# Designs tried in a protein design chat: VH-VL binders against q8ixk2r445to577. Part 272

Target 1, 133 residues: q8ixk2r445to577
Amino acid sequence: FFGMLQNKGLTDYCFDYNPPDENQIVGHQVILYLCHGMGQNQFFEYTSQKEIRYNTHQPEGCIAVEAGMDTLIMHLCEETAPENQKFILQEDGSLFHEQSKKCVQAARKESSDSFVPLLRDCTNSDHQKWFFK
Key: E = the ipSAE of ESMFold2; O = the ipSAE of OpenDDE; V2 = 0.75 times the mean of E and O plus 0.25 times the DockQ between their complexes.

## First folded at step 11 (VH-VL)

Design s137 (framework fv_retifanlimab; at its last look DockQ between E and O 0.06; V2 from the best seeds 0.00; counts 0 for: pae E 11.4 > 2, placed apart)
Fold by ESMFold2, look of step 11:
Structure s137 (fold): chain C 133 residues (1-133), chain A 121 residues (1-121), chain B 111 residues (1-111)
Amino acid sequence: as target 1 above (133 residues)
Amino acid sequence: QVQLVQSGAEVKKPGASVKVSCKASGYTFTSYWMNWVRQAPGQGLEWIGVIHPSDSETWLDQKFKDRVTITVDKSTSTAYMELSSLRSEDTAVYYCTREGKYYLTYAMDYWGQGTLVTVSS
Amino acid sequence: EIVLTQSPATLSLSPGERATLSCRASQSVSFYDLSYMNWFQQKPGQPPKLLIHDASNRATGVPSRFSGSGSGTDFTLTISSLEPEDFAVYFCQQSYSTPYTFGGGTKVEIK
């Protein structure tokens, strides 16, 4: 799948990545922002290797979760996808992180202007449902 | 019981700085955003900024960012707001207020008693 | 910056009357079912007191005569029957995005 990865519960919000330095895409957190479809910030590819790639920029980034964390961080993609970069987009729309056995949920960062995807125990919440548009 | 106790009133000259303290008790200080809000005499409320005490993540209204510093001391559960280059228009009551956690929303649920800062030549 | 416009600026009423206070945001402050609009009461010499959060949810200890409604850009605080202690200034406040902003206030005063 390729396009904007949109949340069902957080209507009109999409995965967004806008690193402070366009030449240093590693190590920053993925956020949620109003879907607009402009620029390179909101286009991701879900690959057969179960990666979520930020591939409109070189070098390509892959979303990862570091051990013991619940935040989605940009790493460099590798030829063979590391286990922490594997996500399963299930038929019900849930986005399952295989290594942690948790689901991606839309959440508001407390008191900030930002919304973020976070790992949480899997539930039936629409905030854990995602689709490409 | 949640309580926010602020430092006492201050009188300053233009160009000076003021540092207002806000001591929190009755809750886990590091778990809640702390806001600063001011109110000029007879006027409305103006948000200055907010800090999360756990990591000092801070957001400021742009009109204050060059003159205000918001900090915390986790060991004393105390928040501070320092405003520099004071002008007469900075005369106001300054409040600290905790941002409560409600279902996916946030509200300023507890307020300090206020600190009057008077700037006069 | 989201501008909140309250109307009327002053509401002159008698005890027992219904008060209706309006707050209009320059942009939507709603997010799915959530509205990041809060209401405060302030009496002279006192800090503001939270009345309503999330547009319609009464804060703990607030009498049932206070109610909030609205979504998107248009919000209302209603006091169904004014009591003597309700004569005060009322502010709306958005917590949707920083900088958080307050309306200019509606003063509810004795006619």
Scores: ipSAE 0.006, ipTM 0.542, lowest interface PAE 11.4, mean pLDDT 87
Fold by OpenDDE, look of step 11:
Structure s137 (fold): chain C 133 residues (1-133), chain A 121 residues (1-121), chain B 111 residues (1-111)
Amino acid sequence: as target 1 above (133 residues)
Amino acid sequence: QVQLVQSGAEVKKPGASVKVSCKASGYTFTSYWMNWVRQAPGQGLEWIGVIHPSDSETWLDQKFKDRVTITVDKSTSTAYMELSSLRSEDTAVYYCTREGKYYLTYAMDYWGQGTLVTVSS
Amino acid sequence: EIVLTQSPATLSLSPGERATLSCRASQSVSFYDLSYMNWFQQKPGQPPKLLIHDASNRATGVPSRFSGSGSGTDFTLTISSLEPEDFAVYFCQQSYSTPYTFGGGTKVEIK
């Protein structure tokens, strides 16, 4: 699967990554933004290694969850996907992070009108359901 | 002037299939989710599924996952709901309904006139 | 699935009276300041008509006598003063989670 990774519950919001330096793509947080598909900022790939890959740049980036965090951060992809980069896009649309055993949920950023994907306990909320578009 | 116009009433035998159409007009067809909802005589409303016409992303109630196929024809701005292996309990008025966009949410703001599907021996 | 329970099943009132309809969800249907609860009016032989979306927002063309309130699991539709055309069945519906679900309906009938 590839393309825009859109949330079901949050109308027209997609994964979005816009690093300040296109030559250094790691270390920043993935956010949610209105789906537009422009500038490759919203193009992701779900790979057979269960990675959510940001492959518009070299080296390629993969979404990871750092220890003790609930945010999605861009790391470099590895030959073998590390545990903290493994996600399962389940049949019901939920995006499950294997290591934390939590689901990716669209969430409102504190003290902001912006949104971010965060790890939360898995529920049946459409805010935890995602699809590629 | 959003309008959803559905196909006419159907009478089917048990085991048969029915395909109901819903022609949309008055808005950008590929920009809004289209739901299917049914209502048995004198009963409540039951959601069947939803499709996004732009890419045919579809969500179905698990109750119908093996019998329902929702599709669209973008060229004619028409949504379809096909229900197979019909049973008497499938007798109902079937509605298509558009989800309007309201900031961060959706709501079924326009409905077709309904299509009565009668399943009887 | 999220189960919506409406009460009462039937509400018998006279024109001019206030109608209060309840809808209770088996789990919260709220996301921060948003509640994914909608209300519909249905008359015989007609499709449902959207009245309220997101718990408290009147749909286009809906008279001001209709209002919605609530959050979390408890929601209310209020008709401040019933008009003859308001006697119908009212359904609540949650869009918080698929499958979308409807309440069983409240029939507002003339006393």
Scores: ipSAE 0.845, ipTM 0.936, lowest interface PAE 0.6, mean pLDDT 95
ESMFold2 (binder alone), look of step 11: mean pLDDT 94; pTM 0.954

Design s138 (framework fv_retifanlimab; at its last look DockQ between E and O 0.92; V2 from the best seeds 0.83)
Fold by ESMFold2, look of step 11:
Structure s138 (fold): chain C 133 residues (1-133), chain A 121 residues (1-121), chain B 111 residues (1-111)
Amino acid sequence: as target 1 above (133 residues)
Amino acid sequence: QVQLVQSGAEVKKPGASVKVSCKASGYTFTSYWMNWVRQAPGQGLEWIGVIHPSDSETWLDQKFKDRVTITVDKSTSTAYMELSSLRSEDTAVYYCTREGKYYLSYAMDYWGQGTLVTVSS
Amino acid sequence: EIVLTQSPATLSLSPGERATLSCRASQSVSFYDLSYMNWFQQKPGQPPKLLIHDASNRATGVPSRFSGSGSGTDFTLTISSLEPEDFAVYFCQQQYSTPYTFGGGTKVEIK
């Protein structure tokens, strides 16, 4: 799958990665933003290794969850995907993080009207359902 | 003005298939989810599924997954629902309905006039 | 799937009276301060018409006598003073989780 990774529940919200320094891709949080497809911020690849790759820049970034955390952070991709970078996009649209046994959910960033993807207990909510467009 | 105009009533025998059309006008067809909902005579409403016309992303109620195909034709701004292996309990009015966009949500804000499908022996 | 239970099944009232319709969901349909419960009106021979979206927001052109409230699992549609055109069937509908589901309806009829 390659394209914009859209949330089913929130009106026109997509994964977005906008690091403040394009020369330093690693270490920043993935956000949700209105789907627009302009520039390179909203294009991701879902690979056979179960990675979500930000590969419109070099070096390529892979979304990861660090131990004990619930935030989705950009790491460098590796030849063999580490367990914390593996997400299972299931046929019901859920995006399951096997290492943590949690699902990616659209979540309100605290004290704001902004949204981010976070790991949460799996539910049947459309806020935990995702598709590529 | 948003309009959804559906094809005319159909009478079918058990085991046949039916394909209902829904022609949209007055809005950007490819930007809005299109649902199919049915209502048996004197009964409540039953959701069948939804399609996004831009990429044909489709979500179906599992009750219908093996018998329903939902498609679109972007060039004519028309959605289709095909139900196969018809049974008498499939007798219903079938509606197409568009999802409007609201604050962080969607809702079915415009409905077609309905298409009566009668399945009789 | 999420089951919606509407009560009462039938509400017999006169014009000018207040109607109170209830809808209970088998699980929460709320997400932060948003509740994904919609209300529809249906008259014989017509498609449903959206009245209320997201629990409490009136759809375009819907008179102010219609109001919605509730969150979580319990929701209410209120018609403050019934007019002759308000005698119809009312459905609640959740848009929190596919498959989307409808309540069984409340028929508001003339006493």
Scores: ipSAE 0.708, ipTM 0.908, lowest interface PAE 1.6, mean pLDDT 93
Fold by OpenDDE, look of step 11:
Structure s138 (fold): chain C 133 residues (1-133), chain A 121 residues (1-121), chain B 111 residues (1-111)
Amino acid sequence: as target 1 above (133 residues)
Amino acid sequence: QVQLVQSGAEVKKPGASVKVSCKASGYTFTSYWMNWVRQAPGQGLEWIGVIHPSDSETWLDQKFKDRVTITVDKSTSTAYMELSSLRSEDTAVYYCTREGKYYLSYAMDYWGQGTLVTVSS
Amino acid sequence: EIVLTQSPATLSLSPGERATLSCRASQSVSFYDLSYMNWFQQKPGQPPKLLIHDASNRATGVPSRFSGSGSGTDFTLTISSLEPEDFAVYFCQQQYSTPYTFGGGTKVEIK
């Protein structure tokens, strides 16, 4: 699967990554933004290694969850996907993070009108359902 | 001037299939989710599934996953709902309904006139 | 699935009276300050008509006598003063989670 990773619950919101330096793509948080599919900021790939890979060519970035965090942070992809980079896009649309045993949920940033994907306990909410577009 | 115009009433035997159409006009067909909802005589409303016409992303109620196929024809702005292995309990008025966009949510703001599907021996 | 329970099943009132309809969800249908609850009006032989979306927002063309309130699991549709054309069946519906579900309906009938 590849393309825009869109949330079912929020109207027209997709995964979005826009690092301040295109030559240094790691270390920043993945956010949600209105789906537009421009500039490759919203193009991701779900790989056979269960990675969510940021389509930046080389070096390739993979979404990871750092210890003790609930945010999605961009790391470099590795030859063998580390445990903190493994996600299961399930048949019901839920995006499950294997290591934390939590689901990726569209969430509102505190004191903001912005949205981000966060790890939360898995529920039946459409805000935890995702699809590639 | 959003309009959803559905195909006419159908009478089917048990075990048969029915395909209901819903032609949309007055808006950008590929920009809005299209739902199918049914209502048995004198009963409540039951959601069947939803499809996004741009890429045919589809979500179905598990109750119908093995019998329902929802499709679209973008060239004619028409959505279809096909229900197979019909049973008497499938007798209902079937509605297509568009989901309007309301910032962060959706709501079924326009409905077709409904299509009566009667399943009887 | 999220079960929506409407009450009462039937509401018998006269024109000019206030109607209060309840819809209770088996779990919260709210996302922060947004509640994914909608209300529909249905008359015989017609499709449902959207009245209220997101718990409290009147759909286009809906008279001001219709209002919605509530959050979490408890929602209310209020008709401040019933008009003859308001006697119909009213359904609540949640958009919080698939499968989308409807309440059983409240029939507002003339006394």
Scores: ipSAE 0.902, ipTM 0.951, lowest interface PAE 0.5, mean pLDDT 96
ESMFold2 (binder alone), look of step 11: mean pLDDT 94; pTM 0.959

Design s139 (framework fv_retifanlimab; at its last look DockQ between E and O 0.89; V2 from the best seeds 0.86)
Fold by ESMFold2, look of step 11:
Structure s139 (fold): chain C 133 residues (1-133), chain A 121 residues (1-121), chain B 111 residues (1-111)
Amino acid sequence: as target 1 above (133 residues)
Amino acid sequence: QVQLVQSGAEVKKPGASVKVSCKASGYTFTSYWMNWVRQAPGQGLEWIGEIHPSDSETWLDQKFKDRVTITVDKSTSTAYMELSSLRSEDTAVYYCTREGKYYLSYAMDYWGQGTLVTVSS
Amino acid sequence: EIVLTQSPATLSLSPGERATLSCRASQSVSFYDLSYMNWFQQKPGQPPKLLIHDASNRATGVPSRFSGSGSGTDFTLTISSLEPEDFAVYFCQQSYSTPYTFGGGTKVEIK
């Protein structure tokens, strides 16, 4: 799949990546932002290795969750996808992180009006359902 | 003025299929989810599924997945719902309804007039 | 799937009286301060009409005598003083999780 990765529950929210330094894309958190499709920030590829790739940069970035964390951050993609970079987009729209056994949910960033994707215990909420646009 | 105008009533035999149309006007068709909901005579409402016209992304109640196809034609601002392998239990009024956009949510704010589908031998 | 149970099934009242309609969900339909419960009014031969979205927000053109409240699993629609045009069937509906579901309805009828 390739395109904008949209949340089913929130009105028009998509995965967004906007690193402060164009030349340093590693180590920053993926956010949610209103879907617009302009520029490079909202386009991702879901690969046969179960990676979510940031397709607007070379070498490409891959979304990862570090051990013991719940935040989605950018790593460099590797030839063989490491376990912390594998997400299963299931038939019901849930986005399952195999290593942690948790699902990606839209979540309000602490004490703000901003949203981010975070790992949470899996539920049936539309806030844990995603699709490529 | 948002308006959803549906095709006319239909009478079908068991095992046939039916395709109901819903022509939208008065808003940007490709920006809003379109839903299909049915109501058997004297009964409550049952959600069938929805489609986003911009990309044809669809979400269906599992009960209908193998018998329902929901589509759109962007050039005519028209949504379609086709139900196959009809049974007498499928006798109902079928509605199209769009979901308006609200703060962090959607809600079914405009409805078509309904299409009666009668399935009888 | 989330089951919505409405009570009472029928509410027989006179114009000017207060109507209180209940909807209980089989699981929470709340996300932070938002509750994904909607209310519809339906008269015979007409499509449903949106009254309340997200538990407590009146849709455009809905009179102030209609109010919604609740969170989690328990929700209420209140009509503070019934008018003749308010005698109809009322449905709750959740938009928290596909498949979206409706309650069985509460018929508000003239006593």
Scores: ipSAE 0.820, ipTM 0.926, lowest interface PAE 0.8, mean pLDDT 93
Fold by OpenDDE, look of step 12:
Structure s139 (fold): chain C 133 residues (1-133), chain A 121 residues (1-121), chain B 111 residues (1-111)
Amino acid sequence: as target 1 above (133 residues)
Amino acid sequence: QVQLVQSGAEVKKPGASVKVSCKASGYTFTSYWMNWVRQAPGQGLEWIGEIHPSDSETWLDQKFKDRVTITVDKSTSTAYMELSSLRSEDTAVYYCTREGKYYLSYAMDYWGQGTLVTVSS
Amino acid sequence: EIVLTQSPATLSLSPGERATLSCRASQSVSFYDLSYMNWFQQKPGQPPKLLIHDASNRATGVPSRFSGSGSGTDFTLTISSLEPEDFAVYFCQQSYSTPYTFGGGTKVEIK
């Protein structure tokens, strides 16, 4: 699966990553932004290693969850996907993080009108459901 | 103006299949989710599923996952709902309905006139 | 699935009276300040008509006598002064989680 990763519950919002430096793509938070399909900021790939890759340049970036955090941060992909980079896109549309045993949910950013994907306890909310466009 | 025009009433035997059509006009067909909802006689409303015509992304109630197929024909701006292995309890008026966009949500703002499907032996 | 319970099942009133309809969800259908609850009006032989979306927003062309309120699990549709054409069945519907679900309906009938 590849393309825009769109949220079911949050109308027309997609995964979005825009690092300050295109040559240094790791270390920043993945956000949600209106789906526009322009450029590479919203292009992601779900791999057979259960990674969500941001592969606009080499080296490729993979979404990871750091210890004790509920945010999605870009790390470098590895030959063997580390546990904190493994996600299961389930049949019902839920995006499950294996290590934390939590689901990726569209959420409002603190004190902002912006939105971000966050790890939350798994529910049947459409805000936890995703699909590729 | 937005219009959804559905196919005519159907009478089917148990075990048969039915395919209901919904022709859309008055808006960009490929930009809005199309839903199917049914209503048994004198009963409430039951959501069946939805499809996005741009790429046929489909979401179904699990109750119908094995018997319902929702499709679209972009060239004719027509949505279809096919229900197989019909049972008497499938007797209902079936509606197509468009979901309008409202900031962070959707709402079924336009409905077809409904198609009565009668399943009887 | 989210179960919606409407009350009362039947409401008998006269034109000019205030109608208050309740819809209770088995779980919250709110996302921060947004509630994914809609109200529909249905008359015999017709499809449902959208009245209220997002708990409190009137759909296009809906008279001001219709209003919606509530958040979380409890929602209310109010008709401030019933007109003869308002006697119908009213359904609530949640769009918070698939499968989308409807309430059982409240029939507003003439007394």
Scores: ipSAE 0.909, ipTM 0.953, lowest interface PAE 0.5, mean pLDDT 96
ESMFold2 (binder alone), look of step 11: mean pLDDT 94; pTM 0.956
OpenDDE, look of step 11: ipSAE 0.902; ipTM 0.951
ESMFold2, look of step 12: ipSAE 0.800; ipTM 0.923
ESMFold2 (binder alone), look of step 12: mean pLDDT 94; pTM 0.957

Design s140 (framework fv_retifanlimab; at its last look DockQ between E and O 0.92; V2 from the best seeds 0.82)
Fold by OpenDDE, look of step 11:
Structure s140 (fold): chain C 133 residues (1-133), chain A 121 residues (1-121), chain B 111 residues (1-111)
Amino acid sequence: as target 1 above (133 residues)
Amino acid sequence: QVQLVQSGAEVKKPGASVKVSCKASGYTFTTYWMNWVRQAPGQGLEWIGVIHPSDSETWLDQKFKDRVTITVDKSTSTAYMELSSLRSEDTAVYYCTREGKYYLSYAMDYWGQGTLVTVSS
Amino acid sequence: EIVLTQSPATLSLSPGERATLSCRASQSVSFYDLSYMNWFQQKPGQPPKLLIHDASNRATGVPSRFSGSGSGTDFTLTISSLEPEDFAVYFCQQSYSTPYTFGGGTKVEIK
């Protein structure tokens, strides 16, 4: 699967990554933004290694969850996907992070009108359901 | 000027299949989710499934997972709901309904006129 | 699935009276300050008509006598003064989680 990764519950919001330096794509947080598909900022790929890959740049980036965190951070992809970069896009639309055993949920950023994907306990909320388009 | 116009009433035997159409107009068909909902005579409303016409992303109620197929024809702005292995309890008025966008949520703001599907021996 | 329970099943009132309809969800349907609860009106032989979305917002063209309130699991539709055309069945519906679900309906009938 590839393309925009859109949330069902949050109307027209997609994964979005816009690093300050296009030559240094790691270390920043993935956010949610209105789906537009422009500038490659919203193009992701779900790979056979269970990675969510940001492959518009070289080296390629893969979404990871750092220890003790609930945010999605861009790391470099590796030959073998590390445990903290493995996600399962399930049939019901939930995006499950294997290591933390939590689901990716669209969430409102504190004290902001912006939104971010965060790891949360898995529920049946449409805010935890995602699809590629 | 949004309109959803559905196909006519159907009479089917048990075990048969039915395909109901819903032609949309008055809005950009590929940008709104289209739902199917049914209502048995004198009963409440039951959600069947939803499809996004842009890419045909489809989610169904588990109850219908093995019997319902929802599709779209973008060229004609038409959504379809096919229900197979019909049973008497499938007798109902079937509605297509568009989900309007309301900032961060959706709501079924426009409905087709309904299609009566009668399943009887 | 989220189960919606409406009460009462039937509400017998006269024109001009206030109608209060309840809908209770088996779990919260709220996301921060938004509640994904909608209300529909249905008359015989017609499809449902959206009245209220997001718990408290009137849909386009809906008279001001209709109002919605509530959050979390408890929601209310109020008709401040019933008009003859308001006697119908009213359904609540949650759009918080698929599968979407409807309440069993409240029939507002003339006394």
Scores: ipSAE 0.903, ipTM 0.952, lowest interface PAE 0.5, mean pLDDT 96
Fold by ESMFold2, look of step 11:
Structure s140 (fold): chain C 133 residues (1-133), chain A 121 residues (1-121), chain B 111 residues (1-111)
Amino acid sequence: as target 1 above (133 residues)
Amino acid sequence: QVQLVQSGAEVKKPGASVKVSCKASGYTFTTYWMNWVRQAPGQGLEWIGVIHPSDSETWLDQKFKDRVTITVDKSTSTAYMELSSLRSEDTAVYYCTREGKYYLSYAMDYWGQGTLVTVSS
Amino acid sequence: EIVLTQSPATLSLSPGERATLSCRASQSVSFYDLSYMNWFQQKPGQPPKLLIHDASNRATGVPSRFSGSGSGTDFTLTISSLEPEDFAVYFCQQSYSTPYTFGGGTKVEIK
């Protein structure tokens, strides 16, 4: 799949990657932002290796979750996908991180109006359901 | 100005299929989810599924997964719901309903007039 | 799936009286400070009409005598002073998790 990765529950929210330094795309957190499709910040590829790639930028980034953490962070893609970069987009729309046994959920950043994708215990909420647009 | 106009009533035999249409006007058809909901005579409401017209992304209640197909025609701003292998318990009024966009949520804000499908042996 | 239980099934009242309708969800339909519970009105031979979205927000054109409240699993629709046009069936509906589901309805009828 390739496109904007949209949340089912929140009105028109998509994965967005906007690192503060465009020359250093590794190590920053993926966010959620209103879907707009402009520029290159909201386009991701879901690969046969179960990666979520930010491949409109070189070098290509792959979303990862570091052990014991719940945040989705950009890492460099590797030829063979590391386990912490593997996400299973399931039939029910859940985005399952197999290494942690958790699901990606739209989450409010502190008490702000900002949202980010975070790992949480899997539930049936539409806030844990995703699709490519 | 938002309007959803559905096709007319149908009478079908068990085992047949029915395809209900819903023509939308007065808004940007491709950017709003379109649901299908049915109501058997004298009974409550039952959600069937939803489609996003821009990409045909579709979510269905598992009860209908093997018998229902929801589609759109963007050029005519028309949504369709086809139900196959009809049974007498499928006799109901079938509604299309648009999901309006609200702060961090959607809600079914406009409904078609309904299409009565009668399945008689 | 999330089951919504409405009570009472029938509420027999006179114009000018206050109506209180209950909806209970089998699991929470709240996400942070948001509650994904909607209310609809349906009159015979007509489609449902949206009254309240997200537990407490009146839809466009809905009179202020309609109010919604609640969070988590327990929700209430209140009609502060019934008008003749308010005698109808009222459904709650959750949009927290597909498949979306409706309550069985509360019929508000003229005494």
Scores: ipSAE 0.683, ipTM 0.905, lowest interface PAE 1.5, mean pLDDT 93
ESMFold2 (binder alone), look of step 11: mean pLDDT 94; pTM 0.956

